# VH-VL binders against q0atu2: the designs that were tried, part 264

Target 1, 119 residues: q0atu2
Amino acid sequence: MLDKKARIRTSREYRNVFEKGKRLSGRFLIIYYVENALDNNRFGFITNKKIGMAVIRNRIKRQLRAIVREYQGQVKNKHDIVLVARAGIGKSSFEGMEKDYIAIMKKAGLFARNANKID

## First folded at step 11 (VH-VL)

Design z89 (framework fv_daclizumab)
Fold by ESMFold2-Fast, scan of step 11:
Structure z89 (fold): chain C 119 residues (1-119), chain A 119 residues (1-119), chain B 106 residues (1-106)
Amino acid sequence: as target 1 above (119 residues)
Amino acid sequence: QVQLVQSGAEVKKPGSSVKVSCKASGYTFTSNYMHWVRQAPGQGLEWIGYINPSTGYTRYNQKFKDKATITADESTNTAYMELSSLRSEDTAVYYCARTDEWYGYMDVWGQGTLVTVSS
Amino acid sequence: DIQMTQSPSTLSASVGDRVTITCSASSSIGYMHWYQQKPGKAPKLLIYDASYLESGVPARFSGSGSGTEFTLTISSLQPDDFATYYCQQYDSWPLTFGQGTKVEVK
């Protein structure tokens, strides 16, 4: 589970990221991201009906939160980042989502060069 | 039930302005972005810009930044687009279309408003 | 701006034909949609996220592709399918559409 302070909670905060942020697309994920004025990163998660039924969408959200939490220490500080699940994510494995997350974050310049080297 | 209804056709002289309306019904107006798209005679679709009715935030295609002004009135669930300094090249059908901001597919469209500019 | 180029611009086909139209982006994109437009009407969403069928759209329509090359296929053309088809990228601002592909009766 992510700390409360590490979550984007309000519609206004989500819209700020969408309207002012940069966008990058991966295989299963789209990220929107913008630098914030805080001392920490905040994450948001968007899933829509196109992904599947509520059970599938809820599973995807839980798995994405777990992935984000696992790699929290590798993300460059002071960013608001929203993960948007693409329609095809429901057919992905946990490992597939994790690999896509790492790849897109590195491409965005938001991950340390050696994100997989956790001591 | 969800529909967008636009104002009727307009015939305008060069140098004048026109304001097209798009009235939304069957959904929460402030929960979706409203885009404007034009189609000149015999041509394809061209994106003008959007408004977030909840905040009033707008984004424009730079080509239309000095031509179009997009606004929204939450009290009447109506979006507007004003075109200024009309020229014959502005003759087109103008559409409003609803989208979810994160996915950008336009799932509901107005019927279109023909604006003809001639002397 | 990302330029979306459709091929062909016009094609003639008969009912029952398999029709394929292509959309090429000037740079790699991650997200795009397909619309159908009939004369005098607004466009209608057909395919979202390159390959997913919008609710209420017949199963004969399918989409595929990634990066710079995308295709829309109609497996067995029906009379209702004679229309103009547009691709749209949602990767960067401004949003851009292809020039359109008109599918007309042979």
Scores: ipSAE 0.456, ipTM 0.858, lowest interface PAE 2.8, mean pLDDT 90
Fold by OpenDDE, second read of step 12:
Structure z89 (fold): chain C 119 residues (1-119), chain A 119 residues (1-119), chain B 106 residues (1-106)
Amino acid sequence: as target 1 above (119 residues)
Amino acid sequence: QVQLVQSGAEVKKPGSSVKVSCKASGYTFTSNYMHWVRQAPGQGLEWIGYINPSTGYTRYNQKFKDKATITADESTNTAYMELSSLRSEDTAVYYCARTDEWYGYMDVWGQGTLVTVSS
Amino acid sequence: DIQMTQSPSTLSASVGDRVTITCSASSSIGYMHWYQQKPGKAPKLLIYDASYLESGVPARFSGSGSGTEFTLTISSLQPDDFATYYCQQYDSWPLTFGQGTKVEVK
């Protein structure tokens, strides 16, 4: 599980990322990202009912949190990043989801230069 | 039932202003963004801008930045769009449409408000 | 701005026909939506995220595509389907729509 300090927790924080940040679309994910005034990154996760039932949405969120946790040490610091689950993510494997995350984060240039696990 | 009800048709002189209202019901007004879209007679759809009713944050199409002002009143669940310095080219049906922050599909539309500008 | 170009602008078809509408974006986009509009009525969300049907939309409607090319298909045109269809991108500001495709009776 992500540390509390690594989580976007308030609606205001989410809105800030949406309103002031940039966005990129992947196959299963959309990321919204903006620089923050902290020394650490914070991650948020968005799903809606079109993804599926609550059980599915919760599963997706758990999977996304696991992926983010796995690679968080390789992400450039001082960013708030919101992962938005696209409709097709419910049919995606964990590996596919992970691959999409890596691809979109690379495209966004959010991985640190010394990142090794993303090649 | 979720619905958006707009104010009635307007006939205005050139140079005047008009304020169109969009009353929301059936859902939490502050949970969605409200977009405005215009459609000139026999033409397509043009995005004007949106407002986050919870914060008042707005984003405009640059084309309409000096033409439209979008506001919202939480107490009445009503969004407004004011058009200033009306010209004949502003003659159109104006729609309000609901969307969320992240996915961007407009799933609920008002019935439209015809604004006619003529001498 | 991202320009959305639909083809064709007008399409004459008969009930039962397979209808295909294309939408080309001037740049690669991630999110694409389709709307149906009938005369004197507001647009109605038809397909979201390129290929997913909005609730209540008949299964004869389908969408596909990615990058810069998207398509809306009606497998068997019904009388209720004669309308104008618009594509819309939500990838970049400002939001933009295609010019519309009017599907009319042949």
Scores: ipSAE 0.527, ipTM 0.877, lowest interface PAE 1.1, mean pLDDT 93

Design z9 (framework fv_daclizumab)
Fold by ESMFold2-Fast, scan of step 11:
Structure z9 (fold): chain C 119 residues (1-119), chain A 119 residues (1-119), chain B 106 residues (1-106)
Amino acid sequence: as target 1 above (119 residues)
Amino acid sequence: QVQLVQSGAEVKKPGSSVKVSCKASGYTFTSGYMHWVRQAPGQGLEWIGYINPSTGYTRYNQKFKDKATITADESTNTAYMELSSLRSEDTAVYYCARTDEWYGYMDVWGQGTLVTVSS
Amino acid sequence: DIQMTQSPSTLSASVGDRVTITCSASSSIGYMHWYQQKPGKAPKLLIYDASYLESGVPARFSGSGSGTEFTLTISSLQPDDFATYYCQQYDSYPLTFGQGTKVEVK
């Protein structure tokens, strides 16, 4: 999944993204994002009980990590990004979450120009 | 259960200050954000600002930045809002309300504190 | 600042009526909530994330909308529902509320 150095690990680091970052809402996701002083990107993932039981929340987190990992090479470097799952995410498909992630990252200006993965 | 209890009604002279308290119980005080919202007689709700009790970080509605000072005492699980240079236009019910860090809905509210400013 | 405008400001209704309240944002928003306030009481969270009922809220309440137009519907008004309703955006700071819609007895 994501290497430890590509993950936001502490509550202090999460708070920094919330308090100093910009915010954009997608259909199933909200992202908070801020430039960091490192030479790499870090990602965080937030779910709450309104999404569903632990088994659903754990599935959502796994799927979001997989999506982030797949597209990590297309994200502009030096950013801390937190993905917050909206209440409706439990009704989405993996493909739906993936499309929302790509759309919101492009809108935020965080993806390289030709970031679409077209089959 | 989760509860916010505010201090009692205040009657103040123009030019004075007032400090309203909001005591939290039933949850980890530092895990949420505490907001302040006012409601003038017969009017709607107006957001003043918030504090992160764990760090002391505050964000204000620009309209209130020179009027309101929000603080928190982690040792007593109490948030405060001080209003300075009171005018008759500051007469309102002042509410504290809790949000989670990421989702931003105010799921628990204090009962409100009426502040009346009159000569 | 994002301006939230509710319509109507006041509506008179009878028990059993279907009631709809609209909230319009001055710019496209992605995230908003609805609150109910009864006289002399603090507001209560009613609907979060535009369309999801807070725990304990009766199923006669529903929310819908996206972008700039959002609607709160009460399918069959009950005596307990005479109150003022407020929308609130959580898209950007400062946080803003609509001016409120008062649902009163016809």
Scores: ipSAE 0.649, ipTM 0.882, lowest interface PAE 1.8, mean pLDDT 90
Fold by OpenDDE, second read of step 12:
Structure z9 (fold): chain C 119 residues (1-119), chain A 119 residues (1-119), chain B 106 residues (1-106)
Amino acid sequence: as target 1 above (119 residues)
Amino acid sequence: QVQLVQSGAEVKKPGSSVKVSCKASGYTFTSGYMHWVRQAPGQGLEWIGYINPSTGYTRYNQKFKDKATITADESTNTAYMELSSLRSEDTAVYYCARTDEWYGYMDVWGQGTLVTVSS
Amino acid sequence: DIQMTQSPSTLSASVGDRVTITCSASSSIGYMHWYQQKPGKAPKLLIYDASYLESGVPARFSGSGSGTEFTLTISSLQPDDFATYYCQQYDSYPLTFGQGTKVEVK
């Protein structure tokens, strides 16, 4: 699991990202991102009932957390980033989710310049 | 039942202002965002902007930033849109429509308010 | 701004026909949403995130697409389906709609 300090946890924090940050849409994900005043990145994850049953939603969140952890070290510092799962994500493979994450993060310019694990 | 009920048709002179209301019921008004969309006679749909009723945060289409002012009153579950310096080109049906907090579906619409600007 | 272009603008069809409407985005976007509007009425959400039916929408409606090209399909047109259809993107601000496709009786 992500460290507590690497998590967006409060409604206020989520609202701040939504209102003050930028938004980009991918195939399976929407990301909202904004610079923070911390030395670390924080990640939030949003799913709704249209994604599927609670079991599905929890699976999606677990998979997204795994993806975020995998690439966490390559993301530019001092960002709050919220991942919103779109309806189609429930039909996607883990690899598909990962590919979408990478694509949208690249589009957002959120990967560090020295990142070399990104295809 | 979730519904949005808008104020009645308006006939205004050029240069005047009009304030259209949109009363929400059947759901938590502070959940999600209230959008306003314009439709000129025989034309398509045009997004004006939205408000977060819980925070008052607004976002406008630049085309309407000097034309429309969107507000909300939590105590009455009502969103408002004021149009200023009305011109004949502002003649249109104006709709309110809700979205959830993170997604872009306009799943519930008001019945529309015709604003006619005529000398 | 992202421009949404629908094709065709007008479509004449008969009951029972298969109808396909295309929406093209000026740049690659996430999924589109589709709305139905009848004269004198507010738009109604039909499909969200390109291919998911809103509650209560008949199964004869379907959507597909990705990137810049999206389609709305009615497998067998019914009398209740004669209306104007709009695509909409929520990829970036300002939100934009297609110009609409009027499906009318042939």
Scores: ipSAE 0.361, ipTM 0.842, lowest interface PAE 2.0, mean pLDDT 93

Design z90 (framework fv_daclizumab)
Fold by ESMFold2-Fast, scan of step 11:
Structure z90 (fold): chain C 119 residues (1-119), chain A 119 residues (1-119), chain B 106 residues (1-106)
Amino acid sequence: as target 1 above (119 residues)
Amino acid sequence: QVQLVQSGAEVKKPGSSVKVSCKASGYTFTSNYMHWVRQAPGQGLEWIGYINPSTGYTRYNQKFKDKATITADESTNTAYMELSSLRSEDTAVYYCARTDEWYGYMDVWGQGTLVTVSS
Amino acid sequence: DIQMTQSPSTLSASVGDRVTITCSASSSIGYMHWYQQKPGKAPKLLIYDASYLESGVPARFSGSGSGTEFTLTISSLQPDDFATYYCQQYDSFPLTFGQGTKVEVK
């Protein structure tokens, strides 16, 4: 799982990312992202009822957290990033979600070229 | 034409290691993950792990974490699987298989490499 | 780990028969695929995401199901279809396959 300090914790913080952040859409994911004044990155996750039943939503949220954790060392410092799952994500494999995450983060310019991976 | 061509059959002694290669052609090597699957004589399919050739990231079946090492050489479009501390029960046909870009189905397979472990 | 169990493990059939193979997951899954394997050859993808036919696969093959129960159907068995069929889940790691169903000449 992600550490607590790496998670967006409040509705106010989520709203800030949605209102002030940039938006990029991938195949299965939408990201909203904005620079923060902290010394770390924070991530938020949104899976809505259009994706499917609670068991599917919980599985997807768990898998997205695992993906984000796996690549956290490659993300440029000082960003708040919210991942919103699109309706079609329920049919994606873990690999498909991972590829979409990497692609959209690179497109956003959020991946550092020589960053080390942090577990 | 998308092809995966594997190295030839190997006969190894117990306790040794073997390194199987899988050369990809006809597609962008870094666009698809590469999986390794084995099949013991007369048995079913067993998943070993995968590599993302664009990042070098690997994931292993826990059963193989201390036994298999998967690597990729982007300059030669070749994936490798090294299996260490060989035992007779490692006798199997080893397959590499490419997944599609988004959904994780293994759409192209290598021809297989028979690894025989005998004294 | 998610266990995939196929039934039957072996079936005998004649050309022209309708053949049904089932695959049961030990827990609810949202994503699975079917593969065909002929003796001495690598597996070949037939159906992905339970019901989508892979390009180049004959229309006599179809897949259905959701949750824990999935079915592969061959509407009119051809000589080329005598093979072993495997289901596979792609919902969680490790990836797991069913034990296989061998379709043999009656």
Scores: ipSAE 0.007, ipTM 0.656, lowest interface PAE 8.3, mean pLDDT 87

Design z91 (framework fv_daclizumab)
Fold by OpenDDE, second read of step 12:
Structure z91 (fold): chain C 119 residues (1-119), chain A 119 residues (1-119), chain B 106 residues (1-106)
Amino acid sequence: as target 1 above (119 residues)
Amino acid sequence: QVQLVQSGAEVKKPGSSVKVSCKASGYTFTSNYMHWVRQAPGQGLEWIGYINPSTGYTRYNQKFKDKATITADESTNTAYMELSSLRSEDTAVYYCARTDEWYGYMDVWGQGTLVTVSS
Amino acid sequence: DIQMTQSPSTLSASVGDRVTITCSASSSIGYMHWYQQKPGKAPKLLIYDASYLESGVPARFSGSGSGTEFTLTISSLQPDDFATYYCQQYDSHPLTFGQGTKVEVK
């Protein structure tokens, strides 16, 4: 579970990321990201009903949180990042989801090129 | 039933302005972004811009930044697009279209509004 | 801007035919969306995120692809399917559409 301070929680915070941030699309994820004025990163997660039932959506969010948590230390500081789950993510393995996350984060310049899984 | 109903056809002189309306019903107006798309006679589709009705945030295609102004009125569930300095090249059917929050596909379309610009 | 090029621009086919439309993006994108438009009518969403059918769309429609190449397929063309089809991307602004593919009666 992500630390409370590492989570985007309010509608205003989400709105800020959408309006002021940049957008990049991956295979399973869309990310919106913007610099913040904090000393930490914050993450938000968006799903819709096209992904599947609530149980599926909750599973996806749980998996995304796990991925984000694992790579949290490798993300450039002072960013608000919203992960939007695309329809195909429901059929993706955890590894596929993780791979997509890493790819899109690198493309966004939020990961160093040498970023990798930390055991 | 979710639907978008646009204002009627317009015939305008060059140099004039026109404001097309798009009234939404069957869903929470502020929950979706409203896009505007142009289609000249016998041609394809061109994206003009979108508005977040909940915040008023807009984004435009650079091609139309000086041509179109998109607004929304929450009290009437209506989105508007104003075209200024009309030219014959602006003759087209203009569509409003809804998107799902943070996603980029348009799942509901208005019936279209023909704007004819002629001397 | 990301340009999408559809192929072919016009396609003549008969009822029962298998129809394939391609859309090529000028740069790699996540997924493509597909719309159907009939004369005098607004576009209708058919497929989103490359391969998912919008509600109410017949199963004879399918989509596939990744990167820069995407396809829309009609397994068995029906009379109701004669129309113009457009691909669309939202990976970057501005949103862009393909030029369209008109599927007409042979």
Scores: ipSAE 0.680, ipTM 0.908, lowest interface PAE 0.8, mean pLDDT 94
Fold by ESMFold2-Fast, scan of step 11:
Structure z91 (fold): chain C 119 residues (1-119), chain A 119 residues (1-119), chain B 106 residues (1-106)
Amino acid sequence: as target 1 above (119 residues)
Amino acid sequence: QVQLVQSGAEVKKPGSSVKVSCKASGYTFTSNYMHWVRQAPGQGLEWIGYINPSTGYTRYNQKFKDKATITADESTNTAYMELSSLRSEDTAVYYCARTDEWYGYMDVWGQGTLVTVSS
Amino acid sequence: DIQMTQSPSTLSASVGDRVTITCSASSSIGYMHWYQQKPGKAPKLLIYDASYLESGVPARFSGSGSGTEFTLTISSLQPDDFATYYCQQYDSHPLTFGQGTKVEVK
């Protein structure tokens, strides 16, 4: 589970990231990201009914939060980042999601050199 | 049943303005963005802009920045698009369409409003 | 702006034919959709995220592609499929559509 201060919580905060942010697409994920004025990173997670039933969407959100938490230490500070699950994510494994997350964060320039996994 | 119902056809003089309405029902109006798209007779689709009904935030195709004004009224679940300084080239069917902003597919469309600009 | 170019602009086909429509983006895109439009009607979402069928769309429709080249295929054309088809990119603003491909009776 991500700490409360590391989560994007309100619709307005999500839409700020959408409206002001940059976008990059991965195989299973799209990220939107923008620099914030805080001292920490915040993450949001978007799934929709196109992915599948609630049990599948809830599994995906849990797995994405776990991945984000594990790699928190590698993310450049002062960013709001929203992860949007693509329709194909329901066919992916945990390892597949993790690999896609790492690849897209590196492509976005959001991973710092020499940052470490938390777990 | 999710529906978007638009106002009726308009015939306008060059130099005048027109305001087209799009009334939403069957879903939470503020949960989705509303797009406007036009289609000149015998031609393709052209994106005008969108509104976030929850905040009033708008984004326009630069081509329409000084011509179109998009608004929304939460109390009536209605979006509006106003075109100013009408010219014959603005003759088109105007559509409203809803989207989940993160995915950007327009899954429900209004029936269209024909705006004819002639003397 | 990202230009979406469809090929062909018009094609003539018979019921039972396999129909392929292509859409080329002027730069690499990560996300696009396909719409079907019949005369006098609003467009209808057909395929989202390049390859996924919208609910209620027959299985004879399929989409594929990535980067700059995308295709819509109708495996066995039915009378209900004579229409104009549009691709749309959602990678950047402004949102842009292809010019359309009209599928006509041969």
Scores: ipSAE 0.540, ipTM 0.857, lowest interface PAE 2.0, mean pLDDT 89

